VHH binders against Methionine aminopeptidase (map). Designs and how they scored, part 28

Target 1, 301 residues: Methionine aminopeptidase (map), of Saccharolobus solfataricus (p95963)
Amino acid sequence: MTEDELNKLLLAGKIAAKARDEVSLDVKASAKVLDICEEVESIIIENKAFPSFPCNISINSEAAHYSPTINDEKRIPEGAVVKLDLGAHIDGFISDTAITISLDSRYQRLLDASKTALEAAITNFKAGLSIGEIGRVIEKVIRAQGYKPIRNLGGHLIRRYELHAGVFIPNVYERGLGVIQSDSVYAIEPFATDGGGEVVEGKSITIYSLKNPNIKGLSSRENELIDFIYTRFNYLPFSERWLKEFSTNVDELRNNIKNLVKKGALRGYPILIEIKKGVVSQFEHTVIVKGDSIIVSTKSL
Below, E stands for the ipSAE of ESMFold2; O stands for the ipSAE of OpenDDE; V2 stands for 0.75 times the mean of E and O plus 0.25 times the DockQ between their complexes.

## First folded at step 11 (VHH; framework vhh_7d4b_2)

Design u8 (from t5 with K103S; at its last look DockQ between E and O 0.89; V2 from the best seeds 0.75)
Fold by OpenDDE, look of step 11:
Structure u8 (fold): chain B 301 residues (1-301), chain A 121 residues (1-121)
Amino acid sequence: as target 1 above (301 residues)
Amino acid sequence: QVQLVESGGGVVQPGRSLRLSCAASGFTFSYYDMGWYRQAPGKQRELVARISGSGGDTNYADSVKGRFTISRDNSKNTMYLQMNSLKPEDTAVYYCAAGRYYSFGLYWDHWGQGTQVTVSS
């Protein structure tokens, strides 16, 4: 990791933290999720970065992966537990962070479970440590609070222009997951729930990414869209909201996206829902491992 | 060491049934979603069926709905695919996979070597 690379990572983290901390204050009942996410993304852009992925705003039993669509009218319900998940990148150097806001005081302990778990994970995070041990730490904290960790959803290794780089950071102990590497970047994101501790795929898809830009048999317009996506987002996740410059015809845009998914050019990410419809909390930081030290790039200023 | 070992494949006539098994080892089986993929000659690998870690959720490709049933026994670290009313178009190498959700999507961390299923008259 060069100094320049580190600086970009740090700056990206700082920008994401800023957006998170500012916009989290706007999470309230009856607020439009679209307004919140647009504000997040605007702050990121205004600070000379780009979103790592579309702003996620997942509510109650929704654990992850909801991002508002074009003209989305969805609003935050009263008493909602809202997960705000966002990230900024500079030149592909990525940050990833999340917080949970509860509009119901009854869920404070649930929030504390994942928040405290994250802190504990970070405290124990070091090069050479078994990744499974991080899972043990997180699991212990969450269970001690009387909640369940989500077993099949967790953190991950981050690389340049690669949000998910193939290493899973579990929220429960697992053996054989390897060790934490120096000069690597990780997202740590404990999920806690009062449900079953497992997520399943919902029916709705609001986030996409480029899967295969070299698919054959695409129309000229489809190829243009692929080029448009690749040029702007590379292989990072994107929202249909970000494609307005390509086409102002929403129906046409959605049809093209749908067809590209069917043809295998794009990947769609379903919303993840807690299996027993339990309420879910999440906190997340990006951690940079540098030898014997770690840096939390998305810490609050 | 992680292992996924498929079995139960073979050659059958149309309309017949097969039951595939996938024996898993080297990881905590119940923490993973399991799935069956298949790849026919000249075609892309496609998801056939998926089952959640607890077995409480399943999903099927449209082409196999009503004919195939995915299940699992976590006490045996084994996943199954009951394939009924088999058709020639079901001919493929069937792969067992284990996966988890990252920030976005289900990622299959482990794969079996595959087992051949051939449906022909």
Scores: ipSAE 0.717, ipTM 0.876, lowest interface PAE 0.8, mean pLDDT 95
Fold by ESMFold2, look of step 11:
Structure u8 (fold): chain B 301 residues (1-301), chain A 121 residues (1-121)
Amino acid sequence: as target 1 above (301 residues)
Amino acid sequence: QVQLVESGGGVVQPGRSLRLSCAASGFTFSYYDMGWYRQAPGKQRELVARISGSGGDTNYADSVKGRFTISRDNSKNTMYLQMNSLKPEDTAVYYCAAGRYYSFGLYWDHWGQGTQVTVSS
């Protein structure tokens, strides 16, 4: 990792933390999820970075991977437990962070479970440590609060323009996952629930990425959309909300996206839902491992 | 030392049934989503069926829905695929896979070596 690369990671982290901390104050009953996520994305852009993925806002038993759609009218319910998940990048150097806000004080211990688990995981995070031991730390904290960690969802290695770089950071103890590497960037994201501790795919797909730009037999319009996506987002995830410049006909746009997923040009990412419909909390930071040091790029202030 | 071992493949006449098994070792079986993939000659590998770690949620490809049943027995670390009303189109190598969600999707980190299923007169 060069000093220039590190500086871009740190700046992307500060910008994501700024957006997270400012916009979390506006998560209130009756607020439109679209307004919340657009403000996150606007702050990132105004600070001369780009969203590394569409702002996620997941409510109650929705664990992850909902982003508002074009003209989305969904609003925050009273008493909601809301996960706000966002990230920024500068030249492909990525930050990824999340916070849970509860409008119902009965869930404070659930929030504390995932928050404290994240803090404990970061305190123990070092090059050479078995990755499975991070899962043990997270699991112990969450279970001590009377909740379950989500066992089939976890954190990941990050590389330049690669939000997913192939290494799983678990929320439960597992053997055989290798060791934390120096000169590396990881997302650590404990998930806690009062449900069954497992996620399944829901039906909503609101987040996509380019999978194969070289699919043959596409229509002229489909090829134009592929080129637009590649030019703006490369292989990073995107939302239909970011495609308005390409087409003002929303139904046509959505049909094109669906067809491109069917043909294998795009990948769709379904919403993840807790299997027993339990309430889910999440806290997440991006950490940089450099030499013997750990730097939390998404830390407040 | 993660290991997924498929068994139960073979040659069978159209309209008959076959049951595949996948024996797992070297990881905590109940923590993983499990899946069956198949690959016919000249085709890309495709998902046939998926089952959640607890066994409480399943998905099927449209081409096999109503004919195939995925199941698992976490006490035996084994996943199964019951394949009824087999058609020549079901001829393929069938692969067992294990995966989890990280980043934005389900990622299949472990694969078996495959077992051949041939449906022919």
Scores: ipSAE 0.680, ipTM 0.866, lowest interface PAE 1.4, mean pLDDT 94
ESMFold2 (binder alone), look of step 11: mean pLDDT 92; pTM 0.927

## First folded at step 12 (VHH; framework vhh_7d4b_2)

Design v1 (from u5 with Y107F; at its last look DockQ between E and O 0.93; V2 from the best seeds 0.77)
Fold by ESMFold2, look of step 12:
Structure v1 (fold): chain B 301 residues (1-301), chain A 121 residues (1-121)
Amino acid sequence: as target 1 above (301 residues)
Amino acid sequence: QVQLVESGGGVVQPGRSLRLSCAASGFTFSYYDMGWYRQAPGKQRELVARISGSGGDTNYADSVKGRFTISRDNSKNTMYLQMNSLKPEDTAVYYCAAGRYHKFGLFWDHWGQGTQVTVSS
């Protein structure tokens, strides 16, 4: 890792932490989800970075992967348990962070479960440690609070322009996952639930990424959209909200996206829902492993 | 060492049935979504069916809905695909896969070597 790469990672982390901490104060009953996510994204851009993916707001049993659509009117319900998940990048050097806000005091212990699990995971995180041992730490903390970790969703290795670079950081004990590598960047994101501890795909798809820009048989308009996506977002996820410059006709835009997903040019990411509709909490930091130490790039300012 | 081993393929006439099995080892089977993919020569690999780690949620390709049933037995670390009313267009190499959700998406971390299914007279 060069000093320049490390500085970009650290700055992206600080910007993400700033957006997270400032905007979390606006997560209140009746607030528009769109307003919250646009505020996050605006802070990131005003601080000279780019969102590394569309800001997520996932409510109650929704674990992940909802971002508001164009003119989205969804509002935060009373008593909601809200996951705010966001990230920033500078030249493809990524930060990824999340916090849960509960508008119902009954869920404070659920929040504490995933928050404390994250803190414990970070305390134990070091080069050479078995990745499965991080899962054991997370699992133990969450179960001690009377909840279940989500076993098929977890953290990940991050590389330049790659949010998920093929290494899984589990929320439960697993053997055979290898060891934490030095000079690497990981997202650690415990998920806790009062449900069954498993996510499944919902039907809503609001987040996409470029999969294959070289698909043949596309219309001229579809190829223009692919070029627009590649030049602005590379292979990072995007929202239709970020495509308004390409087309003001929302129906046309959505049809183009749908067709490009069907043809394999784009990948869509369905929302993830707890299988028994249990309530989900999440806390997440990005950690940089350097030598025998770690740096939490998304730590509060 | 992670292994996924398919079995149960063969040559059958249209309208007949086959049951594929995928034996898993080297990982905690119940923590993974499992899937069957197929690939005919010269075609793109396509998802046939998916089943959640607990077995409580399944999805099917439109082309097999009503004819194929995915299942799993977590006590035996085995996934199955019951293939009824087979058609010539079902001819392909069938692969089992195991995956989990990373940041954005279900990613198939492990793949079997495949088993041939041929539906012909």
Scores: ipSAE 0.633, ipTM 0.841, lowest interface PAE 1.6, mean pLDDT 93
Fold by OpenDDE, look of step 12:
Structure v1 (fold): chain B 301 residues (1-301), chain A 121 residues (1-121)
Amino acid sequence: as target 1 above (301 residues)
Amino acid sequence: QVQLVESGGGVVQPGRSLRLSCAASGFTFSYYDMGWYRQAPGKQRELVARISGSGGDTNYADSVKGRFTISRDNSKNTMYLQMNSLKPEDTAVYYCAAGRYHKFGLFWDHWGQGTQVTVSS
C-alpha cells in the first residue's frame, strides 16, 4: 500500500462518514427513501468521490441491499428501524460504512447490540488475529444484549474496485477463516436481530453489477449499455438510477437490465430479509490494517 | 480442512429418480447457505437449488421446480437433492456449494468436486 493509496482510502472514508453523519439526521418518518439516498450520493459526488455502491436504505426486517429505484415512492414508516449503508470511493479505493437509526425507542438496545459489537470488533482487530475470533467477539456482545447475530451475513475484505474480495468477516465464531492481513482493508459490519439470526433473499432486486462484459450474442444496444456500465462503474455495484443518462425510457432501461441479468452479463442482488421477519440493526466501518496499526477510515470527524 | 463430497449420481432413464447427497466437513455447516449447481456439456454452470442455513428457505431454478427438492440435515452436515421425473436435459455434473452473504449477494465459499448425472434412454 503506497502513501497515495492510503490517502485515497482515508479520503474516501472521510467522505463516506460525512455523508453518513449528515444524512442520518434526515432519516424520519414519511421521508422518501429516494430523497435520502440521492442526498447521500450527492454529498459523495460533491466531495469529488463516487459512491462505492448505491446507497442502501433497509427498513425493519430488511437487513440489506435495498436501494431506491427510479421514481421510487417508498417512504420510511412510523417507528421504523432504518439501516443506512453507504460508501465512497476514489479511483477505486473504497470505503464502506453503515448506521442504524431507530424511530422507535424500544429498539435502542437492538441498536446498541450491533454498535457495541462493532466497537469491540475494532478494538480487537489486528494483523495476525484469526478472523473467526472477530466473529467470536461480535457474537458475544450481541448475545449478551439478548439478541441474535446474523450468521450468514457479514463483513468482507475490500480491494481496489472490488467491494467483496473473497474474505468473509463473520458475526459468529468460526474456525479456519484465515487471519487478518496487514496492508489490507476490511469492512466490519455486525448485524443484530430479534428474529432468527439468518437472512434470506427477497423478491426485489434494486442493485446490480457487471458480471461478464464479454457475453456473446448481445444486441448493439445491450453492448452499449455494458460499455456504459463498465466505463462508469467498473465492477462496482450500480443502480438503475445511475443509468438515466443512457436512457430516459425507464421501461426500456429496466427491460435491458433484466435481459442482461438473464443472459449473465449482469448480476442482480436481491434484498436480504431476516428469516423470521425480525428487526435488524447494523453498524459498519471500514478498517485499514497497516502493520500494527488499525485505522478506521469511516470514523466520524 | 473444508470438504464437500457429492454422492448419488449415476445413469438413469428418463422419468426415474436420483437422490444426491453432499457431505460437508471442516466448517460450521448450519451457518452456510447450501446449493446445488450443475453444468452440462457446452453450457455454463447454473444454480439448480438453494437452501438456507436453517433450511427454512429454499429456491429452485424454474427448470426443476416441482421435480427437484433440496433439503438438509444439519445434525449430519449433509445436504440432499431429490431429483424426480428426470429428463435428458438434466444431464450434467452436479456440484455442491456452501456460501454466505457478503454486503451484496451470496458468495459461494466452498465447492465440491461434482458428481455426474446422466439421463438417457
Scores: ipSAE 0.791, ipTM 0.904, lowest interface PAE 0.6, mean pLDDT 96
ESMFold2 (binder alone), look of step 12: mean pLDDT 90; pTM 0.909

Design v2 (from u5 with K103S; at its last look DockQ between E and O 0.90; V2 from the best seeds 0.75)
Fold by OpenDDE, look of step 12:
Structure v2 (fold): chain B 301 residues (1-301), chain A 121 residues (1-121)
Amino acid sequence: as target 1 above (301 residues)
Amino acid sequence: QVQLVESGGGVVQPGRSLRLSCAASGFTFSYYDMGWYRQAPGKQRELVARISGSGGDTNYADSVKGRFTISRDNSKNTMYLQMNSLKPEDTAVYYCAAGRYHSFGLYWDHWGQGTQVTVSS
């Protein structure tokens, strides 16, 4: 990791933290999720970065992966537990962070569970440590608060232009997951719930990514869309909202996206829902491992 | 070391049944979603069925709905695929897979070696 690369990572983290901290204050009942996410993404762009992925606003039993669509009219309900998940990147150097806001004081303890777990994980995070031990730390904290960790959803290794680089950071202890590597970047994101502790796929898909840019047999228009996506987002996740310059016809755009998913050119990410419809909390930071040092790039200023 | 070992494959006539098993070891079985994939000669690998860690959620390819049933016994670290009313188009190598959600999407972390299923008159 060069100094320039580190600087880009740190700046990306700083920008994401800024967007998170400013917009999280605007999360309130009856607010449009579209307005919130557009503000997040606007702040990131205004600060000369790009979103790592579409702003996520997951509510109550929604654990992850809801991003508003074009003309989305969805609003935050009264008493909602809202997960705001966002990231910024500079030249592919990625940050990823999340915060949970509860509009119901009864869920403060649930928030504390995942927040405290994240802090504990970061405190114990070091090169050479078994990744499974991070899971142990997170699990212990969440369970001590009387909640359940989500077992099949967790953090991940981050690489340049690769949001998920193949290493899983668990919320429960597991053996044989390897060790934390120096000169690596990780997203740590504990999930706590009062439900079953497992997520399942919902029916809705609001986030996509390029899977295979070289699919054969596509129409000229489909290939044009793939090129548009690749040029702007590379292999990072994107939203249909970001494709407005390609087509102003929403129905046509959605149909093209759907067809490209079906043909294997694009990947769709379903919303993840807690299996027993339990309420979910999430906190997340990006951690840079530099030798024996740990830097939280998305820490508040 | 992680292992997924498929068994139960074989040659059967159309309309017959087979039951595949996948024995897992080397990881915490109940924390993973499990799935069956299949790959026929000259075709792409495709998801046949998926089951959540607790077994509380299942999903099937349209081509096998109503005929195949995926299940698991976490006490035995074993996943099953009951295949009824088999058709020639079900002929393929069937693979067992284990995965989790790495924030965005399901990633299959482990794969078996596969077991051959042949449906022929």
Scores: ipSAE 0.773, ipTM 0.898, lowest interface PAE 0.7, mean pLDDT 95
Fold by ESMFold2, look of step 12:
Structure v2 (fold): chain B 301 residues (1-301), chain A 121 residues (1-121)
Amino acid sequence: as target 1 above (301 residues)
Amino acid sequence: QVQLVESGGGVVQPGRSLRLSCAASGFTFSYYDMGWYRQAPGKQRELVARISGSGGDTNYADSVKGRFTISRDNSKNTMYLQMNSLKPEDTAVYYCAAGRYHSFGLYWDHWGQGTQVTVSS
């Protein structure tokens, strides 16, 4: 890792933390999810970065992967437990962070479970540690509070323009996952629930990424959209909200996206829902491992 | 040592059935979503069916809905694919895979070597 790369990672983390901390104050009953996520994304852009993925707002049993759509009218319900998940990048150097806000005080202990698990994981995080031991730390903290960790969703290795670089950071103990590497960047994201501890795919798809830019048999318009996506987002996730410059006709745009997913050019990411409809909490930081040190790039300013 | 071992493939006539098995070892089976993929000659690998770690949720490709049933037995670390009303179009190598969600992706961390299914008159 060069000093220039580290500086970009740190700045991306600082910008994501700023957006997270400022916008979390606007998460309240009746607020439009679209307004919240546009504010997150506006702060990131005004600070000369790009969102590394669409702002996520996941409510109650929704664990992950809902981002507002064009003209989305969804509002935060009374008493909601809201996961705000966001990130920034500078030249593909990525930050990823999340916070849970509860509008119902009886869920405070559930929030504390995932938050304390994150802090414990970070305290133990070091080069050479077995990755499965991070899962043990997270699992122990969450279960001690009377909740279940979500076992099929977790953190990940991050690389330049690669939000998910193939290494899983578990929320439960597991052997044989290798060790934490120096000179590497990881997202650590404990999920806790009063449900069954597993996520399944829902039907709503609001987040996409480029899967295969070389699919043959596409129309001229479809190829044009693929080029637009590649040029602007590389392989990072995107929202239909970021494609308005390509087409102002929302129905046409949605049909093109649908066709490209069907043809294998794009990948859709369905909303993830707790299997027993339990309430889910999440806290997440990006951690940089450099030499003998760790740096939490998304730590509050 | 992680292993996924498919079995149950073979040559069958159209309209007949086969049951594929995938035996798993070397990892905590119940923590993983499991899937069956297939790859026909000259085509891209395609997801056929997926089942959640607990077995409580399943998804199928449109081309196999109503004919194929995915299941798992976590006590035996084994996933199954019951393939009924087989068609020549189902001819492919079938692979089992195990994965988890890495934030914005179901990543297939482990793959089997595949088993051939041939549907021919």
Scores: ipSAE 0.635, ipTM 0.844, lowest interface PAE 1.5, mean pLDDT 93
ESMFold2 (binder alone), look of step 12: mean pLDDT 90; pTM 0.909

Design v3 (from u5 with D57S K103A; at its last fold request DockQ between E and O 0.88; V2 from the best seeds 0.80)
Fold by OpenDDE, fold request of step 13:
Structure v3 (fold): chain B 301 residues (1-301), chain A 121 residues (1-121)
Amino acid sequence: as target 1 above (301 residues)
Amino acid sequence: QVQLVESGGGVVQPGRSLRLSCAASGFTFSYYDMGWYRQAPGKQRELVARISGSGGSTNYADSVKGRFTISRDNSKNTMYLQMNSLKPEDTAVYYCAAGRYHAFGLYWDHWGQGTQVTVSS
């Protein structure tokens, strides 16, 4: 990792943290999720970065991966537990962070579970440590609070222009997951729930990414869309909201996206729902491992 | 160390049944979503069925709904695929996979070597 690369990572983290901390204050009952996410993304852009992925705003039993669609009228309900998940990148150097806001004081302990777990994970995070041990730490904290960790959803290694770079960071102990590497970037994101402790795919897909730009047999318009996507987002996730300049016809756009997913050119990411419809909390930071130390790039300013 | 071993494949006539098994070792079985994939000659690998860690949720490809049943026994670290009313188009190598969600999607961390299923008259 060069100094320039590190600086970009740090700046990206700072920008994401800024967006997170400013916009999280706007999370309130009856607020439109679209307004919130557009504000997040606008702050990132105004600060000369790009969103790592579409702003996620997942509510209650929605654990992750809901992002508003074009003209989305969804609003935050009374008493909601809202997960705001966002990231910024500079030149592909990615940050990823999340915060949970509860509009119901009854869920404060649930928030504390994942938040405290994240803090504990970071405290123990170091090069050479077994990744499974991070899971042990997270699991212990969450369970001690009387909640369940989500077992099949967790953090991950991050690389340039690559959110998925392998290496799962679990919320439960597991052996044989390898060790934390120096000069690497990780997203740590404990999930806690009062439900079953696992997520399943919902019916809605609101986030996409380029999977295979070289699919044959596509129409000229489909190829044009792929080029548009690749030029702007590379292989990072995107929202239909970000394609307005390509087409103002929403139905046409959605049909093209649907067809490209079907043909294997794009990947769609369904929202993830807690299996027993339990309420979910999440906190997340990006951690840069530098020798014997770590840097939390997305820490509050 | 990590192993997924498929078994139960073979040659059967149309309308018959097979039961595939996937024996897992070297990882915490119950923490993973499990799935069956298949790849027919000249075709891409496709998802056949998926089951959550607890077994509380299952999904099937439209082509096998009503005919195939995915299940798991976490006490035995084994996943199953009951295949009924088999058709020639079900002919493929069937693969077992284990995965988890991160970076927005389900990613399969482990794969078996596959077992051949042939349906022919």
Scores: ipSAE 0.891, ipTM 0.946, lowest interface PAE 0.5, mean pLDDT 96
Fold by ESMFold2, look of step 12:
Structure v3 (fold): chain B 301 residues (1-301), chain A 121 residues (1-121)
Amino acid sequence: as target 1 above (301 residues)
Amino acid sequence: QVQLVESGGGVVQPGRSLRLSCAASGFTFSYYDMGWYRQAPGKQRELVARISGSGGSTNYADSVKGRFTISRDNSKNTMYLQMNSLKPEDTAVYYCAAGRYHAFGLYWDHWGQGTQVTVSS
């Protein structure tokens, strides 16, 4: 990792933390999800970075991967448990962070479970440690609070323009996952629930990424959209909300996206829902491993 | 080391049944979503069926709904595909896969070698 690359990672982390901490104060009953997510994304852009993925708002049993659509009217319910998940990048050097806000004080212990698990995981995080031991730490904390960790969703290795770079950071103990590497960037994201501890795909798809820019048999308009996506977002996830410059006709845009997913040029990411509809909490930081040092790039300012 | 081993393939007449098995070792089987994919000659690999780690949720390709049933036995570290009313268009190499949600999507971390299913005559 060069010093310039490290500085971009640190700055992207600082900007994501700023957006997270400022916008979390606006997560209130009846607030529009679109307004919250656009505020996050605007803060990131104003600070000379780009969102590394569309801002997520996931409510109650929704664990992850909802981002508002064009003209989205969804609002935060009374008593909601809200996961705000966001990230920034500078030249593809990524930050990824999340916080849970509960509008119902009865869920504070659930929030504390995933938050304390994250703190414990970070305290133990070092080059050479078995990745499965991070899962053990997270699992122990969450179960001690009377909740279940979500076992099929977790953190990940991050590389330039790659949110997931092929290494899973579990929320449960598991052997044989290898060791934490120096000169690497990881997202650590404990998920806790009062449900079954597993996620399944819902039907809603609001987040996409480029899968294969070289699919043959596409129309000229479809190829133009792929080029637009690659130029602006590379392989990072995007929202239809970020494609307004390409087309003002929303129906045409959505049909083009649908066709490109069908043809294998794009991948869609369905919302993830807790299998028993239990309530889910999440806290997440990005951690940089450099030499024997651990840096939490998304730590509060 | 991680291993997924498919079995139960073969040559059968249309309308007959086969049961595929996928034996898993080297990882905590119940923590992983499992899937069956198939690939016919000259075609892209396609998802046939998927089952959650607990077995509590399943999904099927439209072309096999009502004919194929995915299941798993976590005590035996084995996933199954019961294939009824087989048609010539079901002819393919069938692969098992295991995955979890990394970042934004399900990633199939482990794949089997495949087993041939041929529906002909």
Scores: ipSAE 0.691, ipTM 0.868, lowest interface PAE 1.3, mean pLDDT 94
ESMFold2 (binder alone), look of step 12: mean pLDDT 90; pTM 0.907
OpenDDE, look of step 12: ipSAE 0.846; ipTM 0.926
ESMFold2, fold request of step 13: ipSAE 0.652, 0.663, 0.648; ipTM 0.852, 0.858, 0.855
ESMFold2 (binder alone), fold request of step 13: mean pLDDT 90, 90, 90; pTM 0.911, 0.911, 0.912
OpenDDE, fold request of step 13: ipSAE 0.888, 0.885; ipTM 0.945, 0.944

